Miniprotein binders against q9bqp7. Designs and how they scored, part 255

Target 1, 240 residues: q9bqp7
Amino acid sequence: VPQNWFPIFNPERSDKPNASDPSVPLKIPLQRNVIPSVTRVLQQTMTKQQVFLLERWKQRMILELGEDGFKEYTSNVFLQGKRFHEALESILSPQETLKERDENLLKSGYIESVQHILKDVSGVRALESAVQHETLNYIGLLDCVAEYQGKLCVIDWKTSEKPKPFIQSTFDNPLQVVAYMGAMNHDTNYSFQVQCGLIVVAYKDGSPAHPHFMDAELCSQYWTKWLLRLEEYTEKKKNQ
Key: E = the ipSAE of ESMFold2; O = the ipSAE of OpenDDE; V2 = 0.75 times the mean of E and O plus 0.25 times the DockQ between their complexes.

## First folded at step 26 (miniprotein)

Design Lo23 (at its last look DockQ between E and O 0.95; V2 from the best seeds 0.80)
Fold by OpenDDE base, look of step 26:
Structure Lo23 (fold): chain B 240 residues (1-240), chain A 82 residues (1-82)
Amino acid sequence: as target 1 above (240 residues)
Amino acid sequence: SKIWVYVTITAPSPEELYEIVRRIMRLAFMHGGETIYVEIEGNRALILITLPTEEEAEKFAEEVRRLLEELGLRVTVYVERE
């Protein structure tokens, strides 16, 4: 049980999107501060078993590609992910629909992969927007807040070359999503609340993406785990 | 302290693999455990599970081995001991 329990949901906010919400998605810039990011917290609090699995994968890839080849591979994966997010932001942004879309960004297997998911996405409230939890003292940059199949969600877009048909295949991504939810629900820059999460895993070959929907109950379960990771991070920093 | 268990399986098809993974995950849950991570590559899966006790980990491991042997599938179960 977390020592410093804090709720994921804000009882003072409405569960329903306010009709007065602007038609334009929010894009709050991330302020670089001494406040740790969600990603940093998760990276610094991985278990020895998780680290082992990642290192094993890394060593296997180095053996296959060589050190320089692995660096190139990593850089390419990063670039592909960035381009994918840029393309999604362009697709989901009402204002950018009016701008000349770089057609080259839309011609990817990853974009093809998520087409069936995009059909169920509507009511975009935020894109690439910063969130801050003032009480728990962490920040993050969320990909998207939108309705998925009529439910308001924090949506996290991921790219993969390997199939991830189970939510457990997404490593710490569920923790990232609930961390963003909890921060947004208590960030004064936002007037609404989210109760659901969605992880979408897009594939390079254009095969149908896997959506991993997280209802309020599952979000609450992962929220407890997130709080424990945050406490561990805080304790480690005090000892440094 | 949680007991960590690694399960590696190979199946004839991805569809069969996914079903077997689901069954293993259910077994872990029945033993009071949690599936932490699932890696899939082709027809092979690696499953990382935590169990509450060494006793439950061993029971789980035996049940998984039995299940996969009955199906004629290749399985490796490793219980991490401190």
Scores: ipSAE 0.806, ipTM 0.933, lowest interface PAE 0.5, mean pLDDT 92
Fold by ESMFold2, look of step 26:
Structure Lo23 (fold): chain B 240 residues (1-240), chain A 82 residues (1-82)
Amino acid sequence: as target 1 above (240 residues)
Amino acid sequence: SKIWVYVTITAPSPEELYEIVRRIMRLAFMHGGETIYVEIEGNRALILITLPTEEEAEKFAEEVRRLLEELGLRVTVYVERE
């Protein structure tokens, strides 16, 4: 149980969209700060079991590919993820810049993988937008805020070469989502709030993406875990 | 402190694997545990679980071994001590 509880939702905010919904999604720029990012907090508070599994995976890959081959592989995976996020931002943007990127977009298995999900996404409110939780002192850069099947969600897009059919297959991604959600709900740059989350895992071979919907109760459960990770991070930095 | 349990399974198909993983996750819940991580690779899975006590972890491990042996499938169950 966290020593200092803080709510994920802001009771002073409406759940209803503004009657004059903006036609252009929000894109709040990330400011340089001394406060930690969500990803930094999570990386610095991995359990020894998480570290063990990651190291086991790394050693298997190095054995198979060699050290230089592994570096090339990880670089390519990173670039594919960046291109995927850039393509999705372009697709979800209201302007028609898709013609410039249609060739790259259509050649990606990851984009093919998410097509069935995108049909259920509407009402985009934010894309690649910074969030800050001033009280809890952390920042992040969320991928997307939009309605999914009628529910307003923080949506996190992930690429994967291996199946992730269970939310438990996504490691700390649920913590990322709720951390972004909590920050956005208390960030004065946003006039609305979200109660749901969505993790979408896209596959390199174009197989149908797995959506992992997180309703408000599930988000609250993961929020508690996020608060514990943030508390652990803070205590580690005090001992520096 | 929590007891960590690692379960590895091989199944005849991915669809059968997913069903077996769901059954193991339900068994973990019935013993007061939580499924922390599931890794899927082809027809193989690694499941990382926490249980509240050593007694519950050993009961869970024995039930998982029995379930998989009854299905004729290979399983490894490792219970971390400390």
Scores: ipSAE 0.685, ipTM 0.893, lowest interface PAE 1.0, mean pLDDT 87
ESMFold2 (binder alone), look of step 26: mean pLDDT 83; pTM 0.815

Design Lo24 (at its last look DockQ between E and O 0.95; V2 from the best seeds 0.80)
Fold by OpenDDE base, look of step 26:
Structure Lo24 (fold): chain B 240 residues (1-240), chain A 82 residues (1-82)
Amino acid sequence: as target 1 above (240 residues)
Amino acid sequence: SKIWVYVTITAPSPEELYEIVRRIMRLAFMHGGETIYVEIEGNRALILLTLPTEEEAEKFVEEVRRLLEELGLRVTVYVERE
């Protein structure tokens, strides 16, 4: 049990999004602060076993591609991910705010992969927006807050070259999603609450993306795990 | 202390692989364990699990071996002994 328990959901906020659909999704800029990001917390609190698996993968890739080839591969993966997020932001943004859609960004296997998911996405409330949990003292940048199949979710978009048909194949992504949920639900910049999460894994070849829906119960379970990771991070920093 | 278990399996098809992975995950859960990570590459899966005790880990491993032997599938199981 976490020593510093804090609820994921805010009892002071109504579960019903206020009927005023903001005409424009929120985009709060991430402030450079001494406050750790969700990503930083997760990276520094990985288990030995998780580190081992990642290192094994890295060594295999270096053996196959060489060191320079691996660097190039990593750079390309990063670039593809960035372009994918930019394309999604463009698609999910209101038409009036659409800068000239770079049509080239929309012509990707990843965009094709998520088309069936996008059909079920509506009511976009935030895009690439910063969240801060003031009490627990962490920050993050969430990809999207929108309704998926009529349920308001924090949506996290991921790219993969390998199938991820199980939520457990997404590593620490469920923890990232609930961390963003908990922060948003207690961030004064937001007037609404989210109770669900969604991880979408898009594939380069255009094969149908895997949606991993997280209901309130599953979110609560991962929230407990997130709190434990945050405590571990805090303890490590005190001993540094 | 949690017992860490690595399970590697190969199946004839992705569909069969996914079903076997689901069964293994359920077995881990029944033994009070948790699935931490699942990596899939083609017809091969790597599953990282935790179990609460050595006894439950042994029972789990035996059940997994039995299941896969009955299916005529190849399995490798590694238990981290702290």
Scores: ipSAE 0.812, ipTM 0.933, lowest interface PAE 0.5, mean pLDDT 92
Fold by ESMFold2, look of step 26:
Structure Lo24 (fold): chain B 240 residues (1-240), chain A 82 residues (1-82)
Amino acid sequence: as target 1 above (240 residues)
Amino acid sequence: SKIWVYVTITAPSPEELYEIVRRIMRLAFMHGGETIYVEIEGNRALILLTLPTEEEAEKFVEEVRRLLEELGLRVTVYVERE
C-alpha cells in the first residue's frame, strides 16, 4: 500500500461526450518543468530483476550485431516507432486530405498490423496530448484517447519484433497507461475522464496486432503499482 | 519479503507454449504470487514471477516441475534468494 494514496478516478467527472465539446481531438502541448515524466519515473525505478533481463538482452544483441550494429539497430527501432506514432496520429486526425509524407508513413508492416484494431476505434477525444497530475507531480504525453469496441480508453501504441500475447509481456506499459489515465482524470485541461486502458502491440511483419484491454478493476490494480513506483522515485531523488 | 522465480520452458509449438505459460501463471496466482514478465521467443518462454514466502515458492516450483514432467517437456527453474 502506497504511503500517499490517491484515487485514479474522479467521481466529479463523466466519461460521456458533451454536445458542446469540440469535434477536433485535444492536443495539449507538453511543457518543460522540473516534475518528472511517467517514462522517466519508470526507467529510474526498475527492479534489479528487470534491469538484469534488459541487460541480458542488450548483451545478446551486441554479441550478435557488434557495438556499431547494435547502435544502428536501436536508432532504427526508435525511428520506426516515431514514424508509426506519426502515422497513427495522421490516420486518426479529422483531416480528410493526406499529404505525400502521410502516404509514405502508411507504408509499413506496423500499420498493416493494426488495421483490424483501427476498425474498432472511434470517437477520438485526444491525440498526442500532454497530461499533468498537479497533486502527485508528474507529467506525460499520452498517445490516444478514443473508444475501443464502445469503451472509452487511454490507448498506447507499441511496436514489437517479438510476440507479446500476454499483458505481462509488455513490462511497464500497463503502468504507463494508468499513470496517463490518472493524470488526465485530474487535469483541468480535460473535462471528462477515462476508466479503461488499451495497449496495442503492432508487429513489423504485418501480422495482426495484439490488443491488451484493461478494465477499470485492472486499471486500479496497476494504479497501485504506479503509485509505489512514483513514491520510490521521489525517495531516490530526495536522497540524491 | 518477495521470492523471485525464473521459469524457462520449451514447448513443441508456440500455441502449446502459450497454454503452458497460462497454466504456470495460474499456478503462481494460486500460491499468492504474481507474474511480473513473460518473454516469448519462438517456442521458448521465460517467466519472471514473485511468490510471497519461501514455502509458497517451494510448493509452486514443485508443481511446475510436476506439470512439465507429465508433459515430457524441459523446464529450468531458478529461485533467487535474498
Scores: ipSAE 0.699, ipTM 0.897, lowest interface PAE 1.0, mean pLDDT 88
ESMFold2 (binder alone), look of step 26: mean pLDDT 82; pTM 0.801

Design Lo25 (at its last look DockQ between E and O 0.94; V2 from the best seeds 0.80)
Fold by ESMFold2, look of step 26:
Structure Lo25 (fold): chain B 240 residues (1-240), chain A 82 residues (1-82)
Amino acid sequence: as target 1 above (240 residues)
Amino acid sequence: SKIWVYVTITAPSPEELYEIVRRIMRLAWIHGGETIYVEIEGNRALILLTLPTEEEAEKFAEEVRRLLEELGLRVTVYVERE
């Protein structure tokens, strides 16, 4: 039960884009400031149980790869994720040209993995765009806002080498999605809002990606958890 | 305060594994609990859950053990006290 509840949805805002909006997706620049990012809040408020599971995984990887091998592995995973997001932004942008697109970005199992999802994505409204919740004091950089099967969603793209068939397999991703959603819905840079979320987990081997759709009710449930994590973060900063 | 529970299961196939995981998550919900994280590795799963009280956590753990024993499958249920 958050001490200072705030609504995720804005009743004063339409969930439909303005017909006069340009056809190019929004891309609000992320500005460096002192307020925390969504990912920082989540990283700093992991439970002891979450930290234990992460450390156990880390130790198993270090045992198999060595410390230097593990560092290289994690660097490569990060780079693959970055390239995947770059490729998706290029694919979903109507302004992208072939000269701006690295051919290696299109030759990945992750891109093959999401093809069936992309067929259901349309009406892209924002790509790699900053959001800020000025009242609750946090920022983020969302991956995509688009319609998925007719529902306008904040969409988060993830790469994974392990199956994630349940939304519970995505750890804190649902909190990340709703935090972005809440920020966007109360950000003056946006004239519309979203009520749904989507997490898409893509696989390195090209296996069909797992979509995890979040309707408004599920988003509201995760929003409450996000508010608790943000409160916990604030309390930790107060005591430092 | 919430009670943390770890469930580890092994199933003959990924399809059977996913169905068993769904059943365990539903059992947790029935006992007023919540599934926090599910890790899938081959034919094994680790499920991290919370239950509202130690009483509900032990009821859940007993029911999970009975379910998997009836199916002839391996399970470990660890109830953490906080």
Scores: ipSAE 0.675, ipTM 0.889, lowest interface PAE 1.1, mean pLDDT 87
Fold by OpenDDE base, look of step 26:
Formats: sequence, C-alpha cells, structure tokens
Structure Lo25 (fold): chain B 240 residues (1-240), chain A 82 residues (1-82)
Amino acid sequence: as target 1 above (240 residues)
Amino acid sequence: SKIWVYVTITAPSPEELYEIVRRIMRLAWIHGGETIYVEIEGNRALILLTLPTEEEAEKFAEEVRRLLEELGLRVTVYVERE
C-alpha cells in the first residue's frame, strides 16, 4: 500500500462533461521546471527485470544492425512517432482551427491502422496538453482527452512494429495513462474529470490498431502501482 | 518478496499463440501472481510474471510445462531464485 495515498478521482468534479466546455480542445503548454515528468518517474523506477528485457532487446538490435544502424533505427522510430502524433492532432482538431493539413502526414500506415478507432472518438476536450499534479508533484503531457464509444477517456497513442494484443504488452503505458488521469482530475486548469483510459497501438503496415480500454476499476488498480513508482522515485532522489 | 518467472513459448500460429498466452496469464492469476509484460514476435511469446512464493512459482511452472507438453508445443520456464 502506498504511504502517500491520493485518490485518482476528484469527488469535487462532476463526471458529466460540462455543457460550458469550450468547443476548442485545450492545449496547455508544458512548462520546463524541476518537477519530474511521468516519463522520467517511470524510466527511473523500472525493475531489474524490465531493464534486463530492454537491454537484451537493445543488444540484439545492435548485433543485427550495428551501432550506427541502431542509432538510425531509433531516430527513425522517434520521427515516425512524432509524425503520427502530429497527424492525429491535425485530424482531431476542429476544422476551423486546422492549419493547412499536410496531406503527406495523413498518408501513413499508422493513420490507416487507427481509422476504425477514430470512428469511435468524439468530443475532443484536450490535445497535446500539459497536466500537473500539485500535491503529488509530477507533470505530464497527455496526447488526447476525448470520448471513446461515449466514455470520456485519456487516450494515449502508440506506434509499434510488433503486435501488442494485450495491455501487458504495452509495458508501463497503463501507468502513464492513469498518471495523466490523476493529474488532470486535480489540475485547476481543467474543469472536468476522466474515469477511463485508452491505449491505442497503431501498426506501421496499416493493420487494425489494438485498443486497450481501461475502465475505472482497472485505472484504480494501475493508479496504486503508479503511486508506488512515484514513492520509489521520491525516495531515490532523497538518497542522491 | 515477489518471485519472477520468465515463460517463452512458440506456437504454430499467432491465433494459437494468443490463446496459449491467455491461458498462461490465467494460470498465473490463479496462483496469486501477476503478468507484468508480454512480448510477441511472430509465433513466439515472452511472458514476464510474478508469483507470491517460490512454491507457487514452481507449481505454476509445472502446470505450464504440462499444458504445453500436452499440446506438443515448445516452452521454456525460468524461475528466478533469490
């Protein structure tokens, strides 16, 4: 049990979208400060076993591609992910605010992969927006807040070259999603609350993306795990 | 302390692989364990699990081996010893 327990959901906020919510998705800029990001917390609190698996993968890739080839591969993966997120932001943004859509960004296997998911996405409330949990002292940049199949979710978009048919195949992504949920639910910049999460894994070849829906119960379970990771991070920093 | 277990399996098809992975995950849960990570590559899966005790880890390992042997599939189960 976490020593510093804090609820994921805010009882002071209504679960219903306020009709007064702006038609334009929120995009709060991330402020660079001394506050750790969700990503940083997760990266510095991986278990020995998780680290081992990642290092094993890395060494195998280096053996196959060489060191320079691996660097190039990593750079390309990063670039593809960035372009995918930019394309999604463009798609999910209101038409009135759409800058000239770079049509080239929309012509990707990843975009094709998520088409069936996008059909179930509506009511976009935030895109590429910063969240801060003032009490627990962490920040993050969430991809999207929208309704998925009528349920308001924090949506996290991921790219993969390998199939991820199970939520457990997404590594620490469920923790990232609930961390964003908990922060948003208690961030004064937001007037609404989310109770669900969604991880969408898009594939380069255009095969149908895997949606991993997280209901309130599953979110609560991962929230407990997130709190433990945050405590571990905090303790490590005190000892440095 | 949690006992870490690695399971590697190879199946004839992705569909069969996914079903076997689900069964292994359920077995881990029955033994009070948790699935931490699942890596899929072609017809091969690597599963990282935790079990509450060495005894449960060994029982789990035996059941997984038996299950996969009965199916004529290749499996490796490694239990990390503290």
Scores: ipSAE 0.825, ipTM 0.938, lowest interface PAE 0.5, mean pLDDT 92
ESMFold2 (binder alone), look of step 26: mean pLDDT 84; pTM 0.829

Design Lo26 (at its last look DockQ between E and O 0.94; V2 from the best seeds 0.78)
Fold by ESMFold2, look of step 26:
Structure Lo26 (fold): chain B 240 residues (1-240), chain A 82 residues (1-82)
Amino acid sequence: as target 1 above (240 residues)
Amino acid sequence: SKIWVYVTITAPSPEELYKIVRRIMRLAFMHGGETIYVEIEGNRALILLTLPTEEEAEKFAEEVRRLLEELGLRVTVYVERE
């Protein structure tokens, strides 16, 4: 139980899930700040067990590929993820036309993988947009805010070479999503709030993506865990 | 305070594997535990979880071994001490 609990939802904002916004999705620029990012907080508060599993995977990959092979592998995975995010931003932007899209960005198994999810996505409110929690003092860059099956969500897109059929297969991604939700809900750049989250895991071979929907109750449960991680981060930096 | 437990399973198919993983996660919940991470690779899974006490962790481990024995499937359960 965190000592300094703070609500994920803002009681001074509308209780309604689908507030009206401009026709162009928000894209708040990320500012260079000394306050920590969500991903840095999570990286620096990993458990010994999580670190062990990641290090074991890394050593196995290095044994298989060699040091240089592993570096090339990780660079390629990063590039694939970046291209996937670029393609999704293009697809979901109302400003894009078919002739203005890069055909190479749309040529991937990952895009094929998410097609059935995209059919349920509408009402895009933000894309690749910065969020800042004004009170808890952390920042992030969320992928998307849109309706999924009629519910306004912070949506996080992930690429994966291995199946992620359970939300527990996504490591700290649920914490990342709720941290973005809490930040957005308390960020003066946003006039609306979000009560749900969605993690979408896309696959290289085009297999159907796995959606992991997080309703308000599940988000509140993960929010408590996020607050503990943020508290742990703050205590570590205070003592260093 | 928490007891860490690692479960590895090999199943005949991904469909059977997912069913078994769900059963193990439910067993952990019944013992007051929490599933922290699930890695799926082919027909194999690694499940990382916590249990509230060593007693509950050992009971959970025995139930998981019994479950997989009844199914005729290979399992490893490691209860981390300390």
Scores: ipSAE 0.691, ipTM 0.896, lowest interface PAE 1.1, mean pLDDT 88
Fold by OpenDDE base, look of step 26:
Structure Lo26 (fold): chain B 240 residues (1-240), chain A 82 residues (1-82)
Amino acid sequence: as target 1 above (240 residues)
Amino acid sequence: SKIWVYVTITAPSPEELYKIVRRIMRLAFMHGGETIYVEIEGNRALILLTLPTEEEAEKFAEEVRRLLEELGLRVTVYVERE
């Protein structure tokens, strides 16, 4: 049980999107501060078993590609992910629909992969927007807040070359999503609340993406785990 | 303290693999455990699990081995001992 328990949901906010919400998605810039990011907290609090699995994968890839080949591979993966997010932002942004879309960004297997998911996405409230949890003292940059199949969600878009048919295949991504939810629900820059999460894993070959929907109950379970990771991070920093 | 368990399985098809992975995950849950990570590569899966005790980990391991042997599938179960 976390020592410093804090709720994921804000009882002072409405569970329903306010009809008065602007038609334009929010895009709050991330302020670089001494406040740790969600990503940093998760990276610094991985278990030895998780680290072992990642290192094993890394060593295997280095053996296969060589050190330089692995660096190139990593750079390409990063670039592909960035381009994918840029393309999604362009697709989901009402204002950018009016701008000349770089057609080259839309011609990817990853974009093809998520087409069936995009059909169920509507009511975009935020895109690439910063969130801050003032009490728990962490920040993050969320990909998207939108309705998925009529439910308001924090949506996290991921790229993969390997199939991830289970939510457990997404490593710490569920923790990232609930961390963003909890921060947004208590960030004064936002007037609404989210109760659901969605992880979408897009594939390079254009095969149908896997959506991993997280209901309020599952979000609450992962929220407890997130709080434990945050406490561990805080303790480690005090000892440094 | 949680006991960590690694399960590696190979199935004839991805569809069969996913079914078996789900069964293993359910079995872990029945033993009071949790699935931490699942890696899929072709017809092979690696499952990282936690169990509450060594006793439950060993029972789980035996049940997984038995299940997969009955199905004629390749399985490796490794229980991390402190």
Scores: ipSAE 0.771, ipTM 0.922, lowest interface PAE 0.5, mean pLDDT 91
ESMFold2 (binder alone), look of step 26: mean pLDDT 85; pTM 0.831

Design Lo3 (at its last look DockQ between E and O 0.95; V2 from the best seeds 0.77)
Fold by OpenDDE base, look of step 26:
Structure Lo3 (fold): chain B 240 residues (1-240), chain A 82 residues (1-82)
Amino acid sequence: as target 1 above (240 residues)
Amino acid sequence: SKIWVYVTITAPSPEELYEIVRRIMRLAFMHKGETIYVEIEGNRALILLTLPTEEEAEKFAEEVRRLLEELGLRVTVYVERE
């Protein structure tokens, strides 16, 4: 049990977005400060077993590609991910629908992969927006807040060359999603709260993306795990 | 302390692989364990799990081996001992 328990949901906020919610998705800039990011917390609190698996994968890839080849591969993966997020932001943003969409960004296997998911996405409230949890003292940049199949979700878009048919195949992504949810639900920049999460894994070959929906119960379970990771990070930093 | 268990499996098809992975995950749950990570590569899977005790880990390992042997599938189960 976490020593510093804090709820994921804010009882003072309504689950229903206020009718006064702007038609334009929120995009709050991430401020560079001493506050750790969700990503940093997760990276610094990986288990020995998780580290081992990642290192094993890395070593195998280096053996196959060479060191320079692996660096190039990593760079390409990063670039593809970035372009995918930019394309999604363009698709989901009402204002950018009026701007000349870079057609080249839309012509990707990843975009094809998520088309069936996008059909179920509506009511976009935030895109590439910063969240801060003032009490728990962490920050993050969430990809999207929107309705998925009528449920308001924090949506996290991922690219993969490997199939991820199970939520457990997404590593610490569920923790990232609930961390963003908890921060947003208590961030004064937002007037609404989210109760669900969605991880979407897009594939390069255009095969149908896997959606991993997280209901309120599953989010609560992962929230407890997130709190434990955050505590571990905090303790490690005090001892440094 | 949690006991870590690694399971590697190979199946004839991705569909069969996914079903086997689901069954293994259910077995872990029945032993009060948790599935931490699942990696899929073609017809192969690596599953990382935690169990509450060495005894439960060994029982789980035996059940997984038996299940996969009955199906004529290749399986490796490694229980990480402290």
Scores: ipSAE 0.758, ipTM 0.918, lowest interface PAE 0.5, mean pLDDT 91
Fold by ESMFold2, look of step 26:
Structure Lo3 (fold): chain B 240 residues (1-240), chain A 82 residues (1-82)
Amino acid sequence: as target 1 above (240 residues)
Amino acid sequence: SKIWVYVTITAPSPEELYEIVRRIMRLAFMHKGETIYVEIEGNRALILLTLPTEEEAEKFAEEVRRLLEELGLRVTVYVERE
C-alpha cells in the first residue's frame, strides 16, 4: 500500500467528451520542462528478478547473434516499433488520405496483425499525445485514446516477435497504461476521462494481434502497483 | 517477505502449453500467490511467481511437480530464498 494514495479517476469529469467536442484527435506536445517520465520511473524501479530475466534474455540473444548482431537487432526492433506507431497514427487520423500515407508503412505484417482490432476501434480522441499528472508530478506520451468495443480506452500499441497471449507476458506495460490513464484524468489539457485500458500486441508475421482489455477494476489494481513504483522512484531520488 | 518461484515447462503443443500455464497460474493464486511474468517460446514457458511464505511455496512446488509428472512433462521449479 503506497504512503500517499491518490485516485486514478477524477470525480469532476465525465467519461466521454461532449457532443460539441472537435472531431480532430488531440495531440498535446510533450513539454521538456516536466520530469520524470512514466518509462523512466519504471526503468529505475525494476525488481532484481525483472533485471535478472532481462539480462538472461540479452545474454541468450548475444550468444545467438554476437554482440554486433544484437546491436543491429535491437536497433531494428526499435525502428519497427516507431514505424508501426507512425502507421497507426496515420491510419487513425481523420484527415489522412491515400496520397498522404506512406504505402510501404501500410504494407506491414504488424498492420495486418491489428486489422481485426481496428475494426472495433472508433471515436478517436487523442493520438500520440502528452499527459501530465500535476499532483503526482510525472509525464508520459500516450499512443491513443479511442473507444474499443464501445468502451473509451487508453490504447497502447506494441510490436512483438514472440507470442504474448497473457497480460502477464507484457512485463510492465499494464503499469504504463494506468499511469497514462491517471495522468490524463488529472491533466487540464483534457476535458474528459478514461476508465479502461487496452494493450494490443501486434506480430511481425501478420498473425492476429492479442488484445488485453483492462476494465476499471483491473486498472485500479495496476494503479496501486504504479503508485508504489512512483513512490520507490521518488524515495530513490531523495537519497541521491 | 515474498518467496520468488521460477517454473519452466516444455509441452507437446502451444495449445497444451497455454492450458498448463493457466493451471499453474490458478494454483499460484490458490496458494495466495501472484503470477508476475510469463515468457512463451515455442512449446516452452518460463513463469515467474511470488508466494507469501515458504510453506505456501513448497506446497505449490509439490502440486506443480505432481501435475506435470502425471502428464509426463519436463518441469523445473526453483524456489528462491532471500
Scores: ipSAE 0.650, ipTM 0.878, lowest interface PAE 1.2, mean pLDDT 87
ESMFold2 (binder alone), look of step 26: mean pLDDT 84; pTM 0.816

